# Ledger of designs, part 7: VH-VL binders against Protein FAN (NSMAF)

Target 1, 98 residues: Protein FAN (NSMAF), of Homo sapiens (Human) (q92636r189to286)
Amino acid sequence: NISEKLHMECKAEMVTPLVTNPGHVCITDTNLYFQPLNGYPKPVVQITLQDVRRIYKRRHGLMPLGLEVFCTEDDLCSDIYLKFYEPQDRDDLYFYIA
Below, E stands for the ipSAE of ESMFold2; O stands for the ipSAE of OpenDDE; V2 stands for 0.75 times the mean of E and O plus 0.25 times the DockQ between their complexes.

## First folded at step 1 (VH-VL)

Design v8 (framework fv_levilimab)
Fold by ESMFold2-Fast, scan of step 1:
Structure v8 (fold): chain C 98 residues (1-98), chain A 122 residues (1-122), chain B 111 residues (1-111)
Amino acid sequence: as target 1 above (98 residues)
Amino acid sequence: QVQLVQSGGGLVQPGGSLRLSCAASGFTFSDYAMSWVRQAPGKGLEWVSGIYSGGDTHYGDSVKGRFTISRDNAKNTVYLQLNSLRAEDTAMYYCARKSITIFGVTDYFDYWGQGTLVTVSS
Amino acid sequence: DIQLTQSPSSVSVSVGERVTIDCKSSQSVLYDSENYLNWYQQKPGQAPQLLIYWASTRESGVPDRFSGSGSGTDFTLTISSLQAEDAAVYYCQQAYSYPLTFGQGTKLEIK
């Protein structure tokens, strides 16, 4: 989206009960996006920041790399669990959402 | 017809400061991330700093705490403020464009300016 | 930090020959299906120019005699049928993690 300003982009994994998907996380003024690496130009997950209810920092493998994002169950918004490669990326993303 | 024009370089004594500018034209500046890459005389390339379209910044280890990258989207310009300069900061400083949009991340520098020379000596 | 080592540091070849430049990464720059490794060309007195991104994709306008290959930690830039204008320093660069880093460069001289 041309009107949105990108605050950050980093590499992360979206963790689900069935599979872990490596990809890119982007956060803008209004949305959080996750795009899997498989060459797709479009996001598979889009979360409007206004719909975020809760955010939790989590440890993944004893490292401060996890972030859980919960959103409104009535929207076309999905709860996600992100595992980052660097603690700073996780903390930066938390800053923009919280 | 992308153009990046650097300015602001010059001779400065150790401990001094300079402000480098990179004026962009031929594209929608506010949609792109910008970086500074330097090259000491006769040496290789070193990434210095980057700034996303939304303003988030990153710095190389050797310049963190001394250099500050910023941008003015109304003026289509990215800046690099150099403070506490050292002899080893002597280099040609290049401005480079990196296309980062919502899932338009490219992770490479597709256009470079011609550079501006910074010389730090007594 | 990821360190990139290029070999050779310098090479001299004739017009029409083929040359290969290697870039070795201290850790893998492969993330699922993409290698975050780029190649740039810098001619004397000029700014660098993008040749190849994501290990093997040629930038628009780059002649097809330039090709990139490799995955993970070992990458190669190949220039077939060398032309006089190919005399330059070639750099590999990783975009896998910050800080972004470049190889030390390979100087290509044409006799």
Scores: ipSAE 0.019, ipTM 0.699, lowest interface PAE 5.7, mean pLDDT 84

Design v9 (framework fv_levilimab)
Fold by ESMFold2-Fast, scan of step 1:
Structure v9 (fold): chain C 98 residues (1-98), chain A 122 residues (1-122), chain B 111 residues (1-111)
Amino acid sequence: as target 1 above (98 residues)
Amino acid sequence: QVQLVQSGGGLVQPGGSLRLSCAASGFTFSDYAMSWVRQAPGKGLEWVSGIYSGGDTHYGDSVKGRFTISRDNAKNTVYLQLNSLRAEDTAMYYCARHRGDYLFGSSYFDYWGQGTLVTVSS
Amino acid sequence: DIQLTQSPSSVSVSVGERVTIDCKSSQSVLYDSENYLNWYQQKPGQAPQLLIYWASTRESGVPDRFSGSGSGTDFTLTISSLQAEDAAVYYCQQAYSYPLTFGQGTKLEIK
């Protein structure tokens, strides 16, 4: 949505047990978006920031690159795990959500 | 429920090769990172290698360039190819599962195989 | 590489006694309020078993007499009331950075 103000955009991977999907992460005033690169089967993921209840910095492969986002059970939000290529991108996104 | 069954060990001459196998059952194998940890007779534990479901691998300094870890998710099996074996590689080799690799990162080993003895001697 | 030093290397105690095993890391293994330090028990002739993860969280099925404490570089495993089946070698292990490393082990003998 064009009406939303974009605060940050970076490359990341959405990690699932079966597959890791490279893509782009965008955060706005109201939403977190993950858009997979072309050729990946997953649609764009949208999480309303007000639905986020917990956020944990994680080490992915023992590097400080992981971010785990949890939603409440009353929302349609799905928990996600993001792996960043740069530690600073992970920390910047954490600041906007937390 | 969760089982890791190992095979492929044995006696080999210095400079020889062996391939160790670890067959997993009772869980969704492709969801988990796997490691190999060895223990020389009467000595402590040494981490050897690890592999994530995405294929990324890591090796301990003593085996880098000689050992290769790989996995076959269709067969629920992780492998360790041992090349250029030396007497100091003699050990019990364990495969172990990382808890929550993709959700929590590789942080601890919750299940271990029974071990496979590798003896390197002339 | 992160080096882990355990003390004592061996200890002999009686059933019912308290024992503590120390593990010192060459650098901090603390990240975002979690210590990436684990404890394993290895009984004679058996594969290792997870006891404690993230320094102080007891693995499911592990008796309450086992507890872990510490932060940063200094960690302790405590067995509050030793039982005969606790005779084993105990290892600390760090998962803060690659390569993963273990302490040299502490052999616990029951008199």
Scores: ipSAE 0.006, ipTM 0.617, lowest interface PAE 13.6, mean pLDDT 84

## First folded at step 2 (VH-VL; from m11 with heavy chain I102D E103W V104F; framework fv_maftivimab)

Design m13 (at its last look DockQ between E and O 0.51; V2 from the best seeds 0.00; counts 0 for: pae E 4.8 > 2)
Fold by ESMFold2, look of step 2:
Structure m13 (fold): chain C 98 residues (1-98), chain A 123 residues (1-123), chain B 106 residues (1-106)
Amino acid sequence: as target 1 above (98 residues)
Amino acid sequence: EVQLVESGGGLVQPGGSLRLSCAASGFTFSDYAMNWVRQAPGKGLEWVSTISGSGDYTYYADSVKGRFTISRDNSKNTLYLQMNSLRAEDTAVYYCAKGYTDWFGDTYEFDYWGQGTMVTVSS
Amino acid sequence: DIQMTQSPSSLSASVGDRVTITCRASQSISDYLNWYQQKPGKAPKLLIYAASSLQSGVPSRFSGSGSGTDFTLTISSLQPEDFATYYCQQSYSYLTFGQGTRLEIK
């Protein structure tokens, strides 16, 4: 067992077609975690970074605040879509995934 | 070839209203965000408003918020700007401009512009 | 919110000169910076996007550089058709243009 190395934490919102849920994001050397404040869809959403196939920077509104992460090559729906409050947080998280 | 043609400009009194139109051709209109950018005589460019490709999302500069309404009719490939409560400071050439992509893309530049239509607000 | 300040306001130069125009943002905008050329009575034309990427059909004598707060547009060898007003525009947070730089024949 080797401890995960924490790279960063920040606030963000998880965007879905039905709801937008504020929460806490952190990224380690092996995983991306999102903890929604309301517990939906679950208390912690985890994505293993090795499983990431596509990532895209997105504009949310007229600001570069969105990050879309896919663990598949061809799905139309992302495994997670994060909206950040600060562009730098989005860009920093992108750096650790890309 | 992409073409944007503005119309509806003219002389109007302060407090009055005008509706600008921009006829678009040469691209799939509904795929792209559309914009209004204005330029007062002898002055620089000022972004006014943006509307998403679907029309579901609109954005305004603070100087026009609450007075101007951007809209589009994707069945007619036409962009609109409804301007109410006009002021002398709104006197400008108004350009419609095509966004490079819909608002979900990361970068945002205006790759095609119309010729502009002049709006003059004076007593 | 984000103010874009261009320098100089106007510039005189001769055909064949290398010219630079600067654009400064009031906060970091990464590379979300575009450049436009506008001739009198005409609509603006996109030259450079993403700070340094040359738009299709724009002559290679135009180049852009910079990231963060300080950006430059360079014309390596000025041609007669390059006398115009140049605008920078950020797209990091909403959309803001610089006030313009008028490039005139000396």
Scores: ipSAE 0.167, ipTM 0.759, lowest interface PAE 4.8, mean pLDDT 89
Fold by OpenDDE, look of step 2:
Structure m13 (fold): chain C 98 residues (1-98), chain A 123 residues (1-123), chain B 106 residues (1-106)
Amino acid sequence: as target 1 above (98 residues)
Amino acid sequence: EVQLVESGGGLVQPGGSLRLSCAASGFTFSDYAMNWVRQAPGKGLEWVSTISGSGDYTYYADSVKGRFTISRDNSKNTLYLQMNSLRAEDTAVYYCAKGYTDWFGDTYEFDYWGQGTMVTVSS
Amino acid sequence: DIQMTQSPSSLSASVGDRVTITCRASQSISDYLNWYQQKPGKAPKLLIYAASSLQSGVPSRFSGSGSGTDFTLTISSLQPEDFATYYCQQSYSYLTFGQGTRLEIK
């Protein structure tokens, strides 16, 4: 949506128990987007920021590179887990979501 | 009761190799990341290496990267440290340490330690 | 790399004293900070994890506090068996230890 204000873009991976997909993360003033390079599981994963209920910084590979986003109050499984390549990208994204 | 018993330490010349072992018992070995931590005589503690529960992920301190290899045999409840190209500064007591592990296999704290095995690198 | 600096490097105290050891991280590590006790010729022992959580079996006279960059280990009333070397350790980015604090009997 061209009316959205872009906050940041960076490379990242979406991690699931079955597969890890490299892609790009984009966050605006209203939405979080992840675009996997291989188009799986879908061309673009979108999360409305207003739907975010919990967000957690996670360590990944002994490094502060993980981020879990939950859009439900009581679900044990995150809606999206992102693994960044740079700690600053993780922290910046957290800042815009939290 | 959790038990960790290191072995394989000894005297070796610079440039030599040594393989340490750690026998684990008292817990489900494959569920936990395992670690090596060393301590030079009269000095502090230094993290050396970590391996995930499954063994799929390994991590190394910069001081040993490319020279040391951590591995495990979950069927034998045994942790290993293959040390190659040893240097005088590698002289230390080497401790095997169990770590709290998340689902990625990352270690946070070391809640159980072995008594260590001494490695001396000297000409 | 994250550097951990403990203070003091050594201190003398008497039984019954209140003792405080400080650990400072070169950057914020949130609450990814652990404390260990080590006696001569023995392996380290975990005292505190996640900055302030007391490890099972550790006496309640031990406590940890802090977040971000500054952390403290406190022994409310020093006992004879508490004379040892104490280490802080961060697990925010890789794993690094402070240089240690040697607690001696006065």
Scores: ipSAE 0.653, ipTM 0.897, lowest interface PAE 0.5, mean pLDDT 94
ESMFold2 (binder alone), look of step 2: mean pLDDT 91; pTM 0.930

## First folded at step 4 (VH-VL; framework fv_maftivimab)

Design a1 (from m11 with heavy chain Y57S E103W V104Y; at its last look DockQ between E and O 0.35; V2 from the best seeds 0.00; counts 0 for: pae E 11.9 > 2)
Fold by ESMFold2, look of step 4:
Structure a1 (fold): chain C 98 residues (1-98), chain A 123 residues (1-123), chain B 106 residues (1-106)
Amino acid sequence: as target 1 above (98 residues)
Amino acid sequence: EVQLVESGGGLVQPGGSLRLSCAASGFTFSDYAMNWVRQAPGKGLEWVSTISGSGDSTYYADSVKGRFTISRDNSKNTLYLQMNSLRAEDTAVYYCAKGYTIWYGDTYEFDYWGQGTMVTVSS
Amino acid sequence: DIQMTQSPSSLSASVGDRVTITCRASQSISDYLNWYQQKPGKAPKLLIYAASSLQSGVPSRFSGSGSGTDFTLTISSLQPEDFATYYCQQSYSYLTFGQGTRLEIK
């Protein structure tokens, strides 16, 4: 029996070019999950860590709060962009993806 | 070929003003945050100020806040530093440096620097 | 305000030597640490970004390591052109440079 092993969870915002959605981030040994507080656009957004191709640490007002994740090599738009409330949470989640 | 050329340095008395310019070429200027970094003679590097690619956001070191104003003219590919109320401790070579702007933020590894312009504040 | 302390302030070395320069942050800065080389009368040149990533065009004898508070720049086999002053710079919260390390020919 194989189970996902939880590494961490925290609060964050999912940012897109058009909207920002607060929610909960959970990362396991296999997947990154984002659960929007209001359930929009879906109850859980899931990214398989094996599919991640590029990740970038991003800054807001000179603070290291953003994380941009691509599951493709060529696209200009990320598959998920997360803004954290605490720099350490962003860096910890980056560690588990990279 | 990225090029940054500073100008406007010189000798000025304490309390005086100078405006530095940095002419940029070889890249799409408006896409990048721009920075001023200074170095007093025989001393280390000190960050002075940063402006976002659009010019909407500006940041200053505490040592210059309220006295210096960073600005840019994206139509002329030129970065500026207006320096007012100059003090002896502002004596330095002033470099402009290119940052990097990404979709939701900037990065501050300075990959291209100008040659610098000397500012001397002395009676 | 994040203070960056470099060690040593200066050192002498010979061509072919392995050289190590350290940089310590007053608080954790993750991997937001850059290294620059500056020769007399010239502008600084970026060597290493994100603590360990080698800038394009920089020789592979340069390497960086560390995260958190303690960082190291290493030159594996010193060349004549490597005699310069080296600066670390944090970009975690605003921007701060270390005081510099002057590497001189012995």
Scores: ipSAE 0.005, ipTM 0.613, lowest interface PAE 11.9, mean pLDDT 86
Fold by OpenDDE, look of step 4:
Structure a1 (fold): chain C 98 residues (1-98), chain A 123 residues (1-123), chain B 106 residues (1-106)
Amino acid sequence: as target 1 above (98 residues)
Amino acid sequence: EVQLVESGGGLVQPGGSLRLSCAASGFTFSDYAMNWVRQAPGKGLEWVSTISGSGDSTYYADSVKGRFTISRDNSKNTLYLQMNSLRAEDTAVYYCAKGYTIWYGDTYEFDYWGQGTMVTVSS
Amino acid sequence: DIQMTQSPSSLSASVGDRVTITCRASQSISDYLNWYQQKPGKAPKLLIYAASSLQSGVPSRFSGSGSGTDFTLTISSLQPEDFATYYCQQSYSYLTFGQGTRLEIK
């Protein structure tokens, strides 16, 4: 959406129980986007920021690179789990979502 | 009851190799990251290496990178540490320690430890 | 790498004393800080995890506090079995131990 204001873009991976997909993260003033390089499970994963209920900084391996986003209260399953390559990217994205 | 038992320690010359093992029981081994921590005589604790539950991810302290290899056989509930190009400063008691899942955990602590196996590197 | 510095390196105390050990991280580690107790010839024992959570089976006289860079382990009333070496350990980025604090009887 051209009317959205871009806040941040960076490389990241989306982690699921079955597979981890590299891609790009883009966050605007209204949405969080993840675009996997291989187009799986879909070309673009979109989360409306207004729907975010919980967000947690997570360790991924032994590094502060994880971010878990929940759009449903009391749901044990996150809507998206992102693994970043740089801790600063993780923290920056957290800042724009929280 | 969780139990960790190290073995394989001994005397080795500088430049030599040694393979340590840690037999685990009392928990679902493959669900947890495992760790090696060493302690030189009269010194403090030093983290050496970590391996994820699946074995797909490994991590090493800078002091052992390129020389040590951590691995595991989940079918045998056994953790390994292959130590090559050993140096005098590698002399220490080596502990295996149980960790947590490194993917979704909020904390990471060593809640169970073995009693350690002594490695001595000397001419 | 994150460096952990404990203070003091050693201290003498008496049974019944209140003892405080400090651990400082070279950078913020949030609450990813654990405390261990080690007695001579034995493996370390986990006391506190996540800066302030008491491990199961650990006496309530042990407590941890702090966040960011400064952390504290407190023994409210020292018991004879508490004389040992204590280590802090960060798990924020990789794993690093403090140099240890030796607590001996006065």
Scores: ipSAE 0.653, ipTM 0.896, lowest interface PAE 0.6, mean pLDDT 94
ESMFold2 (binder alone), look of step 4: mean pLDDT 90; pTM 0.922

Design a2 (from m11 with heavy chain D31S, light chain S91D; at its last look DockQ between E and O 0.52; V2 from the best seeds 0.00; counts 0 for: pae E 2.5 > 2)
Fold by ESMFold2, look of step 4:
Structure a2 (fold): chain C 98 residues (1-98), chain A 123 residues (1-123), chain B 106 residues (1-106)
Amino acid sequence: as target 1 above (98 residues)
Amino acid sequence: EVQLVESGGGLVQPGGSLRLSCAASGFTFSSYAMNWVRQAPGKGLEWVSTISGSGDYTYYADSVKGRFTISRDNSKNTLYLQMNSLRAEDTAVYYCAKGYTIEVGDTYEFDYWGQGTMVTVSS
Amino acid sequence: DIQMTQSPSSLSASVGDRVTITCRASQSISDYLNWYQQKPGKAPKLLIYAASSLQSGVPSRFSGSGSGTDFTLTISSLQPEDFATYYCQQDYSYLTFGQGTRLEIK
């Protein structure tokens, strides 16, 4: 549709095999966006919530800070892996996706 | 059947060293984070240290940082705690505890415990 | 650092009593709260995880509730084997135990 409603935004890191990139995440009623501070791999990473098939909470170290999102049922690699700085932000974002 | 057996406790003078061992069986040892939790006589439980399944990540309580070193040998299914610069307040029963895998999952409860080994630090 | 405060420190009860033990966190920990039972000379035993989930093999007379900062462990009808010390433990940020609650025979 034409308009999106913002649910929340916070700081997070996007974890990839090569690098962990700090940035800003926001979630609307239709999309999850991540804006890496350094613009890598691109200025905005977008995931359509309707395409999400699997989502997992992950413990990172001794804190429950990770969120792994898959847009396919059978893909072995996640479409995005986010590490939050605060468990509450991870849980809030999980609430809007799940 | 999960079993954890600690050894290496004993009497040591302040400033001394001890190495604790925990022999594990009944599960895929390398898949799970392992922990040391201690209990001073008549006191409560205190988390001491955690090591990831691979051994690549270690974590310590502030009270033991720089003095204790957690390690593991996955080929021998054995967890270790090297304790240096021991103090009277380190006197406790030391438990080996199995965590859920620190690399997968969301919660961190201690589902299996050894029976503990006593460490006494006194003159 | 998240401090966990249990109340009461000690209590006496009779077989058949309903017992509640509380645990309070110094900040919100959502439902990241576990409960353990420990008998003298024995290792702790996990009872409850994620605030309210009963561990396999634990009798249904044990239950947990709460979220945020205030949590309770309830034993609905106390049995002779339930006289022990009970600990809460948070796993929201690092790992911290409460100081324990000793449940004694009255």
Scores: ipSAE 0.396, ipTM 0.820, lowest interface PAE 2.5, mean pLDDT 90
Fold by OpenDDE, look of step 4:
Structure a2 (fold): chain C 98 residues (1-98), chain A 123 residues (1-123), chain B 106 residues (1-106)
Amino acid sequence: as target 1 above (98 residues)
Amino acid sequence: EVQLVESGGGLVQPGGSLRLSCAASGFTFSSYAMNWVRQAPGKGLEWVSTISGSGDYTYYADSVKGRFTISRDNSKNTLYLQMNSLRAEDTAVYYCAKGYTIEVGDTYEFDYWGQGTMVTVSS
Amino acid sequence: DIQMTQSPSSLSASVGDRVTITCRASQSISDYLNWYQQKPGKAPKLLIYAASSLQSGVPSRFSGSGSGTDFTLTISSLQPEDFATYYCQQDYSYLTFGQGTRLEIK
């Protein structure tokens, strides 16, 4: 959406219990987007920032590269788990969502 | 009761190789990351390597990268450390230490340790 | 790499004393800090995890505090069995230990 203001874009992976997909993360003033390179499970995963209820910095392995986003108050399952390649990208994205 | 028993230590010449093993019991081995931590005589603790429960993720200290390989056989509840191109500074007691899941957990303390096996690299 | 620096490197104290050991990280590690106790010829033993959480079975005289870069291990009233070497360890990015603090009897 050209009307949205882009805050940052970076490479990342979306991690699910079934598969990990590399792609690109984009965050605007209104939405968080993840675009997997292989187009699976869908071409673009979108989360409206206003729907975010909880966000946690996570370690992925032994590195501070994880980010877990929840859009429900009581669901134990996150809506999206992102693994970054650079700790700074993780922290920057957290800053724009939190 | 959790039990970790290291083996495979011994005397080896510089440039040589050695393979350590750690037999684990008392917990669901495949559910936990495992670690090697070493301690040179009279010195402090040094983390060496970590492997995830599934074995899909491995991590190494810079001092051993390219020379050491951590692996595991979950069917045997055994952790391994293949050490190649050994140096005098690799001389240490090598401890096997239990961790937690590194895919989900936010803490990674070593809650259980073996008694260690001594590796001596000398001419 | 994150470096951990403990102070002091060695300390002499008497039974009943209040003992404080500090650990400083080269960068912020939030609360990803653990404390271990090691006695001669033995494997280390976990005392504190997540900076301030007491490991099960550890006496309440042990406590941990701190966040970010500065951390403290406190023994409120030193007991004879507490003379040992203590190590801090960060698990924020990879894993690194402090150089250790040797606690000796005065």
Scores: ipSAE 0.541, ipTM 0.868, lowest interface PAE 0.8, mean pLDDT 94
ESMFold2 (binder alone), look of step 4: mean pLDDT 90; pTM 0.904

